# VH-VL binders against Counting factor-associated protein A (cfaA): the designs that were tried, part 26

Target 1, 212 residues: Counting factor-associated protein A (cfaA), of Dictyostelium discoideum (Social amoeba) (q54z64)
Amino acid sequence: QFISIQKYDFSGNCKNSSDSASSFEASSESAAICMQNDLLSGIVTNEGVCLIFNEVPTTFIISTKGDYIVRSIYDINDNNCQGGIIENKAIEIDECFVECADDYHGSTYLFSTETSLNYPSNTFMEISYNGECDGQWKTSFNYLQYYIVNKCNVAHEIETHTFSVGCNSTSSWVSEYAGEVCTVEPTVTTSYPIVDNCGDLDNSNFIDYCNI
Short names: E, the ipSAE of ESMFold2; O, the ipSAE of OpenDDE; V2, 0.75 times the mean of E and O plus 0.25 times the DockQ between their complexes.

## First folded at step 18 (VH-VL; framework fv_libivirumab)

Design k3 (from j1 with heavy chain I50Y; at its last look DockQ between E and O 0.64; V2 from the best seeds 0.58)
Fold by OpenDDE, look of step 18:
Structure k3 (fold): chain C 212 residues (1-212), chain A 124 residues (1-124), chain B 112 residues (1-112)
Amino acid sequence: as target 1 above (212 residues)
Amino acid sequence: QVQLVESGGGVVRPGRSLRLSCAASGFTFSSYGINWVRQAPGKGLEWVAYISYDGSNTDYRDSVKGRFTISRDDSKNTLYLQMNSLRTEDTAVYYCARGYSTIFPLRYKGMDVWGLGTTVTVSS
Amino acid sequence: DIVMTQSPLSLSVTPGEPASISCRSSQSLLYDWGYRYLDWYLQKPGHSPQLLIYKGSNRASGVPDRFSGSGSGTEYTLKISRVEAEDVGVYYCMQALQTPYTFGQGTKLEIK
């Protein structure tokens, strides 16, 4: 089983959120609602893999019955998720969750479970895997992160900074824009190589793909 | 072993030029962005310049823009910093530091390799 | 430019005791998906800087687990659970969110 986390463009209003400075709350019981927005990026992960999610070390595990996902939050200093669990949260599958950056900016997330490894086409992907340096990452897959190419992303809390990702067979690039929307010419475009980095920390390997 | 080795430092008068080199070994040089970071005597660290893996992107701190030029020769596994119109405030130990600087989280792992530094002294 | 402010600027610690260094940024260092682009570096006396922590809380290779990085938004902390003699040096935080990359003033750690 794989856990898929999809990040969609934000179209809501965080003023109505009961959240404090940073909230992660369900906003809809239907996946169809948040799917009306553009998919921007996502993560596909094995169960129990330690990830950084919303700044904190986190593992995701599918419940015994498969009806929800258990998010285990670890200490912020426990980046390997090997210490004690600070909090467990149940995440409803196929429901939309909203994270608010401010009153007018945020992201929506959709959690799902899959029996096979699926990821969208037209993406730039970075994959973490263990084992041999042969590029056969599917056999030892940990997690992957992808960006839909040419979608407009908000970089961070600065509303005047947006970016889009592109790639080809040899390179990836990030185009940064001055504004809330990627509608003008980019101020900066930075290129990066498609990498296959093997033998990294904890025997983790990383490989990039342009899935066009 | 993975290492960076700076060279080219020396004593020069204001207004003069100097070219620093950074020789890389033990890793695929052409796959990494590289930074220059300097440290004035008794002072803290100061980022100077960055060059992308293929040299297509460069950036500089404002105080060196128009005077310094970062470049690389992948065939020689060497990074360069051409310093023109040197000023007394440019006096520092200059380090080259490997950094896969990117907004892609899986790629960025800090400036994980540093050279031993080369000393540049600009004085009248 | 993003301004990085460290505190304290100097710290004297008894071996075996914990140490804590604060780093404040003039703007949030949070990025997409909540990643934090804040690094910690250590420069031991007479040596080049070395990476300790990257992206807020990830220990670099070979860094003992007694070092930990934490923080969010504009506030970050480097902690040493049990300071050892080999930990003497100047610690720097650096934001890697955008160029120009900017360092804190540095914190000099000494042993009592």
Scores: ipSAE 0.520, ipTM 0.843, lowest interface PAE 1.1, mean pLDDT 88
Fold by ESMFold2, look of step 18:
Structure k3 (fold): chain C 212 residues (1-212), chain A 124 residues (1-124), chain B 112 residues (1-112)
Amino acid sequence: as target 1 above (212 residues)
Amino acid sequence: QVQLVESGGGVVRPGRSLRLSCAASGFTFSSYGINWVRQAPGKGLEWVAYISYDGSNTDYRDSVKGRFTISRDDSKNTLYLQMNSLRTEDTAVYYCARGYSTIFPLRYKGMDVWGLGTTVTVSS
Amino acid sequence: DIVMTQSPLSLSVTPGEPASISCRSSQSLLYDWGYRYLDWYLQKPGHSPQLLIYKGSNRASGVPDRFSGSGSGTEYTLKISRVEAEDVGVYYCMQALQTPYTFGQGTKLEIK
């Protein structure tokens, strides 16, 4: 019923590989590794919800037999995923994989399916939802996106800028760092209120939630 | 109606000071960061300064650092820009603009509300 | 600082015809999960700037769907599918990825 997308520290290899058997030896390093301690952030979505994934409007659905997930990619101008699909990609369930930006950079993901809504503890979450403003978001949510608190994230795979996310009951914050690692001293920390943006002029509902 | 109204502009000699105000109404001022953006006569837009919703974070364009101070008084729904040691190149229309940058995509909506501007002229 | 370069700086368009404005950044404007922190603003003659597009392709409230934004990384485009008389003004791109926020030089759109 739900699709979980987890993003981990980059662990794969994007250097050119062939489909030949000689490309995968006993000590092959082409396979990505998704260790729980390396989890950085994620998305939990209902099937068929239009969201932005890797820069473009995207929907995800679970295959008829339930053995893989189909990512449908839409035109950049199709913000509601109502037009024609440009491309479909099949994604293996419960198999760690890399989406490459170039030979040395990418993102490591794990896609899974869930019969009930699950997400990690110690997270800051932002939830997109429809319907009643003061109601229960879990019955009407579209998707949620979360960051593990105090984990070091790379802002963009090719850039060396990094950040971490924190929150409490009233605020969230982002600490930004120079370089490839989150050092003890951030360059800047920016704080934001925890908000419930429902029925605003933007016609989009969201709620912030600090799950600690 | 959502509004931002600037005031405090005027004509001043180089080296003097001015204090700009930006009065907010029609929205929850304490939930937003606010920017100052300026435009020299016949020129493009130039971001000047930002203050976060709670005042804990301020940022400035390098050319005004140490001379300009952005602040807010949430009890009066008012943003301020204290402009010291004014130079002729500070001559511009100054706008306040609501909004703040964030990595949280549902929250970022650009600078969606702008004031009408207040004119600062620095000349001998 | 991230440098924003617009092209063209001036554009003259026959009413009803399309227009296209390019914006290039000195660094990628992508953030985590592929979000694009590039906005477009219009300043009509005698008016304050107004938001048109945020995060690369999202139309601000009340902006007609003849305006669209596209692009990624360091290259972005604003397109007007059918230019109308009310579209006259100066268009600015702005990066919202990191402070200091920076604008392009502006593109003045005029009607022929």
Scores: ipSAE 0.610, ipTM 0.824, lowest interface PAE 1.6, mean pLDDT 84
ESMFold2 (binder alone), look of step 18: mean pLDDT 92; pTM 0.947

Design k4 (at its last look DockQ between E and O 0.43; V2 from the best seeds 0.58)
Fold by ESMFold2, look of step 19:
Structure k4 (fold): chain C 212 residues (1-212), chain A 124 residues (1-124), chain B 112 residues (1-112)
Amino acid sequence: as target 1 above (212 residues)
Amino acid sequence: QVQLVESGGGVVRPGRSLRLSCAASGFTFSSYGINWVRQAPGKGLEWVAIISYDGSNTYYRDSVKGRFTISRDDSKNTLYLQMNSLRTEDTAVYYCARGYSTIFPLRYKGMDVWGLGTTVTVSS
Amino acid sequence: DIVMTQSPLSLSVTPGEPASISCRSSQSLLYDWGYRYLDWYLQKPGHSPQLLIYKGSNRASGVPDRFSGSGSGTEYTLKISRVEAEDVGVYYCMQALQTPYTFGQGTKLEIK
């Protein structure tokens, strides 16, 4: 099985009491909403693969009964997840939720499990894979990360900068915008080739794919 | 061997022009964005300009905009920096450096290849 | 422009002892999904700069494991667990989040 992590436009309100003097935490967290038209980007990963999630090295595994996903958090310097687990968290499958950065900002996620490899159309993807440099990544991939083409993303959940991703068969590009909304005119657009990068010293390969 | 080699530096008077070259070898030049970075005598590093892999995007530090032009010729595996209206504050060692940032973290591994530099001196 | 501020600007270290260099940015260097766009470079005397650490904590190929990068947001640290004579030079942090890319002032490391 595979774990799918989908990131949506922020829909909740993370308003928490910042008054730490009180003996209780007051919060007014809105119900999160994960509408398909609000999907921005995602990750599809195998179990136990080390990746960065919310700034920290993380692995995900599916519980024995398939009831929930276990997120294991590692030290910020443990980029290969070889050290001890600092913390485990249970994540509800198929339940939209918000991970808050502060009272007004967060990211909206949906975690699911899948028996076959699936990812949306109209995406640009980068795929991490192992093994032979033959372009057959589906049998050996670690994880893939995708962005929906031409969707407006917030660069960081507490920043006011935005970006969108585009691609075709030979290139990808990122257009960056000032402010909270992708306007007609980006401030910067940067282009990149579509590559299959093999022969890394680490035996860690990646391939780009424009899935349109 | 992956390599970058700069050339074209020299001593010039203010207001004159120079063209720097950066010859690439040992990698697929047309797949990479390349930077110019400079270092004034006794000073730190200062980014100057970048060109995307296909030449379609160029960006400059404000102090050189309108005076410097970065370009590439993929048939020659060569990056250029045309420096016009040179000023004494442009005096530096100029390095070319491979790599440019992207939101796609698997591709970006820093400026991983640097040349040895070429010296530009602008003096009366 | 993102301003990068290093401290200290110089340090003198007894061989075998640890060293620590701090880098602060004028705005967060986090990007989507929490990726960190802060690199560290070393310029040894008489040489070109060389990449040490990219994306906050990843060692470049051939860099000894006594070098480590940490930090997030606006505050980053390069640590050398056991300084050796070959580590002398000037260390620079650089933000790779947006153009113009900007370097810190540099930190000169010397052996006592």
Scores: ipSAE 0.650, ipTM 0.846, lowest interface PAE 1.4, mean pLDDT 85
Fold by OpenDDE, look of step 18:
Structure k4 (fold): chain C 212 residues (1-212), chain A 124 residues (1-124), chain B 112 residues (1-112)
Amino acid sequence: as target 1 above (212 residues)
Amino acid sequence: QVQLVESGGGVVRPGRSLRLSCAASGFTFSSYGINWVRQAPGKGLEWVAIISYDGSNTYYRDSVKGRFTISRDDSKNTLYLQMNSLRTEDTAVYYCARGYSTIFPLRYKGMDVWGLGTTVTVSS
Amino acid sequence: DIVMTQSPLSLSVTPGEPASISCRSSQSLLYDWGYRYLDWYLQKPGHSPQLLIYKGSNRASGVPDRFSGSGSGTEYTLKISRVEAEDVGVYYCMQALQTPYTFGQGTKLEIK
């Protein structure tokens, strides 16, 4: 089983939410609602894999009955998720969640479970996997993070800096914009190589993939 | 072993030019962005410039814009810093430092490799 | 430019005792998905800088576990659980969120 976390463009109203400034609350029981917005980025992960979610080391596990996902939050310094669990949270599957930064800014997430490894097309992906550097990352997959190509993302908690990601067979790039919208000329564009042979880090390999 | 070795430092008068080099070995040079960081005598670290892996992007601190040019020759595994119109405040030890200078989470690992530095002295 | 402010600028620590260095940024260093682009570097006397922590809390290769980085938003901390003689030097925080990359003033750590 794989856990998919999709991040959608925010169109909600945090004023109407009971959420505190750092709360992560379900906003809808229907996945269709948040899917009406543009998909921006996402994570696909195996169960129990330690990754960063909203700044903190986190693992996700599907409940025994498969009816919800358990998010385990670890200490901010526990990047390997080897220490004690600080908090467990239940996340409803196929429901939209909203995290509010302020009354007007936030993020929407959709959690789902899948029997096969699926990821959107037209994406730039960073992939973590174990094993040899032979490019066969699917056989030893840990997790991947993807960006939908040419979508406008908010760079930080408030909408004063935006960015878009693009890629081709040899390069990826980030275009950064001043302001709330990626419709003007970028202030900065930075290009990076597509890593076609994995890098080794702590017995985990890393590879880039442009899925165009 | 992975290493960077700076060279080209020296003593020059204000207004003169100097070109620094940074020779890389032990890793795939063409895959990395490379920084110049300098340190004035008795002072802290100051980022100067960065060049992307393919040389397509360069960025500078404001105080060196128009005077300094960062470049690279991948065939020689060498980074350069052309310094023109040098000023006394440019006096420093100049380090080159490797880093995947990207906002992509899995790629960025900090400036993990530093050279030993080369000294540039600008004085009348 | 993002301004980085360290405190204290110097500290003297008895070997075996803990140390803590603060770094404040003029704006949040949080980026998409909550990654924190704050690095810590150590420059030992007569040596080049070396990476200690990257992205807020990740120890670089070979860095002892007595070093830890924490923080969020505009406030970050480097902690040394048990200071050793080899830890003497100047510590710098650096934001890697955007160019120009900017360093803190540095914190000089000495042994009592």
Scores: ipSAE 0.740, ipTM 0.909, lowest interface PAE 0.7, mean pLDDT 90
ESMFold2, look of step 18: ipSAE 0.550; ipTM 0.815
ESMFold2 (binder alone), look of step 18: mean pLDDT 93; pTM 0.954
ESMFold2 (binder alone), look of step 19: mean pLDDT 92; pTM 0.951
OpenDDE, look of step 19: ipSAE 0.612; ipTM 0.876

Design k5 (from j1 with light chain L97Y; at its last look DockQ between E and O 0.57; V2 from the best seeds 0.61)
Fold by OpenDDE, look of step 18:
Structure k5 (fold): chain C 212 residues (1-212), chain A 124 residues (1-124), chain B 112 residues (1-112)
Amino acid sequence: as target 1 above (212 residues)
Amino acid sequence: QVQLVESGGGVVRPGRSLRLSCAASGFTFSSYGINWVRQAPGKGLEWVAIISYDGSNTDYRDSVKGRFTISRDDSKNTLYLQMNSLRTEDTAVYYCARGYSTIFPLRYKGMDVWGLGTTVTVSS
Amino acid sequence: DIVMTQSPLSLSVTPGEPASISCRSSQSLLYDWGYRYLDWYLQKPGHSPQLLIYKGSNRASGVPDRFSGSGSGTEYTLKISRVEAEDVGVYYCMQAYQTPYTFGQGTKLEIK
């Protein structure tokens, strides 16, 4: 089983949220609501993998009955998620959650479980895995993160800084824009090579894929 | 082994030019962006310039714009810094450091490889 | 330019004791998904800088687990759980949120 976290474009109103400056609360009981917005990016991860989610070391585990996901939050200094759990939170599957960056900006998240890795089309992906650099990442898969290509993303807490990600068979790139929407010409576009094999990293290997 | 080796440092007078080199080995040079970072005597670190993996993108600190040019020759696994109109405040140890070239959440892994540095002294 | 401010500028620590270095940025370094574009580097005496932490909390390869990075927004911290003699040097935070990349002033760590 894999845990999928999808990040959608924000269309809500954070002014009405009871949340503090960085709140993560359910906004809808129906996945259909947040899916009405554009999918921007996502993470697919094995259970128990230590991730930084909302700046906090976190693991996600599917409940015994499979009816919800348990988010374990660790100490901010416990980057390996090996110490004590600070808090456990239940996350309803197929419900929309809202995170507010400010009164006017935020993100919506959808949590789901998958039996197989199914990444969306038109994505640039980075896959993390452990072990040897032999390209057989599926046997030691940790997580993958992806961006939907050519979607407009807002940099966190920077409403005047937006960006889009693109890729082809040989390269990936980030285009940065001045403004709240990626409707003008990019101010900067920076390209990267597609890495089709893992880097020389200790127990943390990465592979890039352009799924166009 | 993965390494970067700077060269080309020396003593020059203000207004003169100098070209630094950074030779890479032990990794696929053409796959990485490279930075120049300098350190004045007894001072902290100061980022100078960056070049993308394919040389298509470059950027500089304001104080060196128009005077310094970062470039690369992948066939030689070498990074360059052409320094023109040198000033006394350019005096420093110059390091080249490997890293990705822009803010891309999936890609950035810090400046993980540094050279030993080459000393540039600008004095009248 | 983003201004990085470190504190303290010097620190004397007894071996085995913990150490903490703060880094403040003039603006938030948070990016998409909450990634924090703040690096920590160590320059040991007579050596080149070396990467310790990238993107706020990720230890670089070969970095001991006694080093940890944390922080949010404009406030970041590097912690050493048990300082060793080999940890002597100058520590720098660096924002990689945008060019020009900017470093803190550096924090000199010495052993008592």
Scores: ipSAE 0.638, ipTM 0.879, lowest interface PAE 0.9, mean pLDDT 89
Fold by ESMFold2, look of step 18:
Structure k5 (fold): chain C 212 residues (1-212), chain A 124 residues (1-124), chain B 112 residues (1-112)
Amino acid sequence: as target 1 above (212 residues)
Amino acid sequence: QVQLVESGGGVVRPGRSLRLSCAASGFTFSSYGINWVRQAPGKGLEWVAIISYDGSNTDYRDSVKGRFTISRDDSKNTLYLQMNSLRTEDTAVYYCARGYSTIFPLRYKGMDVWGLGTTVTVSS
Amino acid sequence: DIVMTQSPLSLSVTPGEPASISCRSSQSLLYDWGYRYLDWYLQKPGHSPQLLIYKGSNRASGVPDRFSGSGSGTEYTLKISRVEAEDVGVYYCMQAYQTPYTFGQGTKLEIK
């Protein structure tokens, strides 16, 4: 099975929650809304893969009975999740929740599990994989990360910097904006090649995919 | 094997121009963004300019905007820095360095290849 | 512009002992999903800079595992678990969060 992590437009109000927003607690109290039109980006990962989540090295494993996801947190220096688990947290499956940064800022997430690989259309994706640089990623990938094209994202929970992602068959690009909304005129747009086969970026272990 | 080699440095008077070149080999030049970074004598590193992989995006530090122009010719695997209206504070060793940041963390691996540098001296 | 501040500016270390260099940014270098855009470079005497650590904690190709990077947000640290003679030079942090990219002032590491 696969673990899907979806990130949505921040919804809700973190008023009356003055603690750290690093904890993944189930919360649907009038604030958390995971509407499909609000989906911004996501990750699909295999179990036990080491990746950066919420600033720290992390693995995710589906519980033995399949009724929750275990997030294992590692030391910030443990770049490959080899140095022992600092903390485990349980994450409710299919329940929209908010991780608060302060009274009015946070991130909105939905964790789910799937038996087959699935990801949305109209996305730009990057796929991490192991193996020889031969482009065969679906059976050897570690995780993939995607952005819905033409959606406005906040670069960080509290920052006033925003961006959007676009792509076509040969390029991807990021348009950056000053402020909390993506206006018509970006401050800068930066383009990147699509790495859809080995050899474009010095024997890299990733593939790009514009799924439109 | 992977290599960047700068050339075109020299001694010039203030107000004159120089054109630096950076020749690339051992990698697919057209797939990378490239930077110019400089270091004044006895000072630290200072970023100067960047150009995207296809040449469509450029940016510069404020002190060189309007005077310096970064460009690339992928048919020659060569990066250029045209430096006009040179000032004494532009005196430095100039390095080219490949890599530029992105929100897509898999492709950014730092400025992982640097040239040997070329020296520009602006004095009267 | 994002200002990068290093501490200390000079460090004298007995071979085999650990060393630690701090870097502070004037704003967070965290991007979406918590990725960290802070790099570390070493310039050995008479040489070009070389990449040590990128994105906070990733070692560049060929860099010994005695080098490690940590930190998040506005505070970052480069650690050398045991200093060797070939580690002498000037260490720079650099933010890769947004242009103009900016370096710290540098930290000169010397053997004592």
Scores: ipSAE 0.624, ipTM 0.838, lowest interface PAE 1.6, mean pLDDT 85
ESMFold2 (binder alone), look of step 18: mean pLDDT 93; pTM 0.952

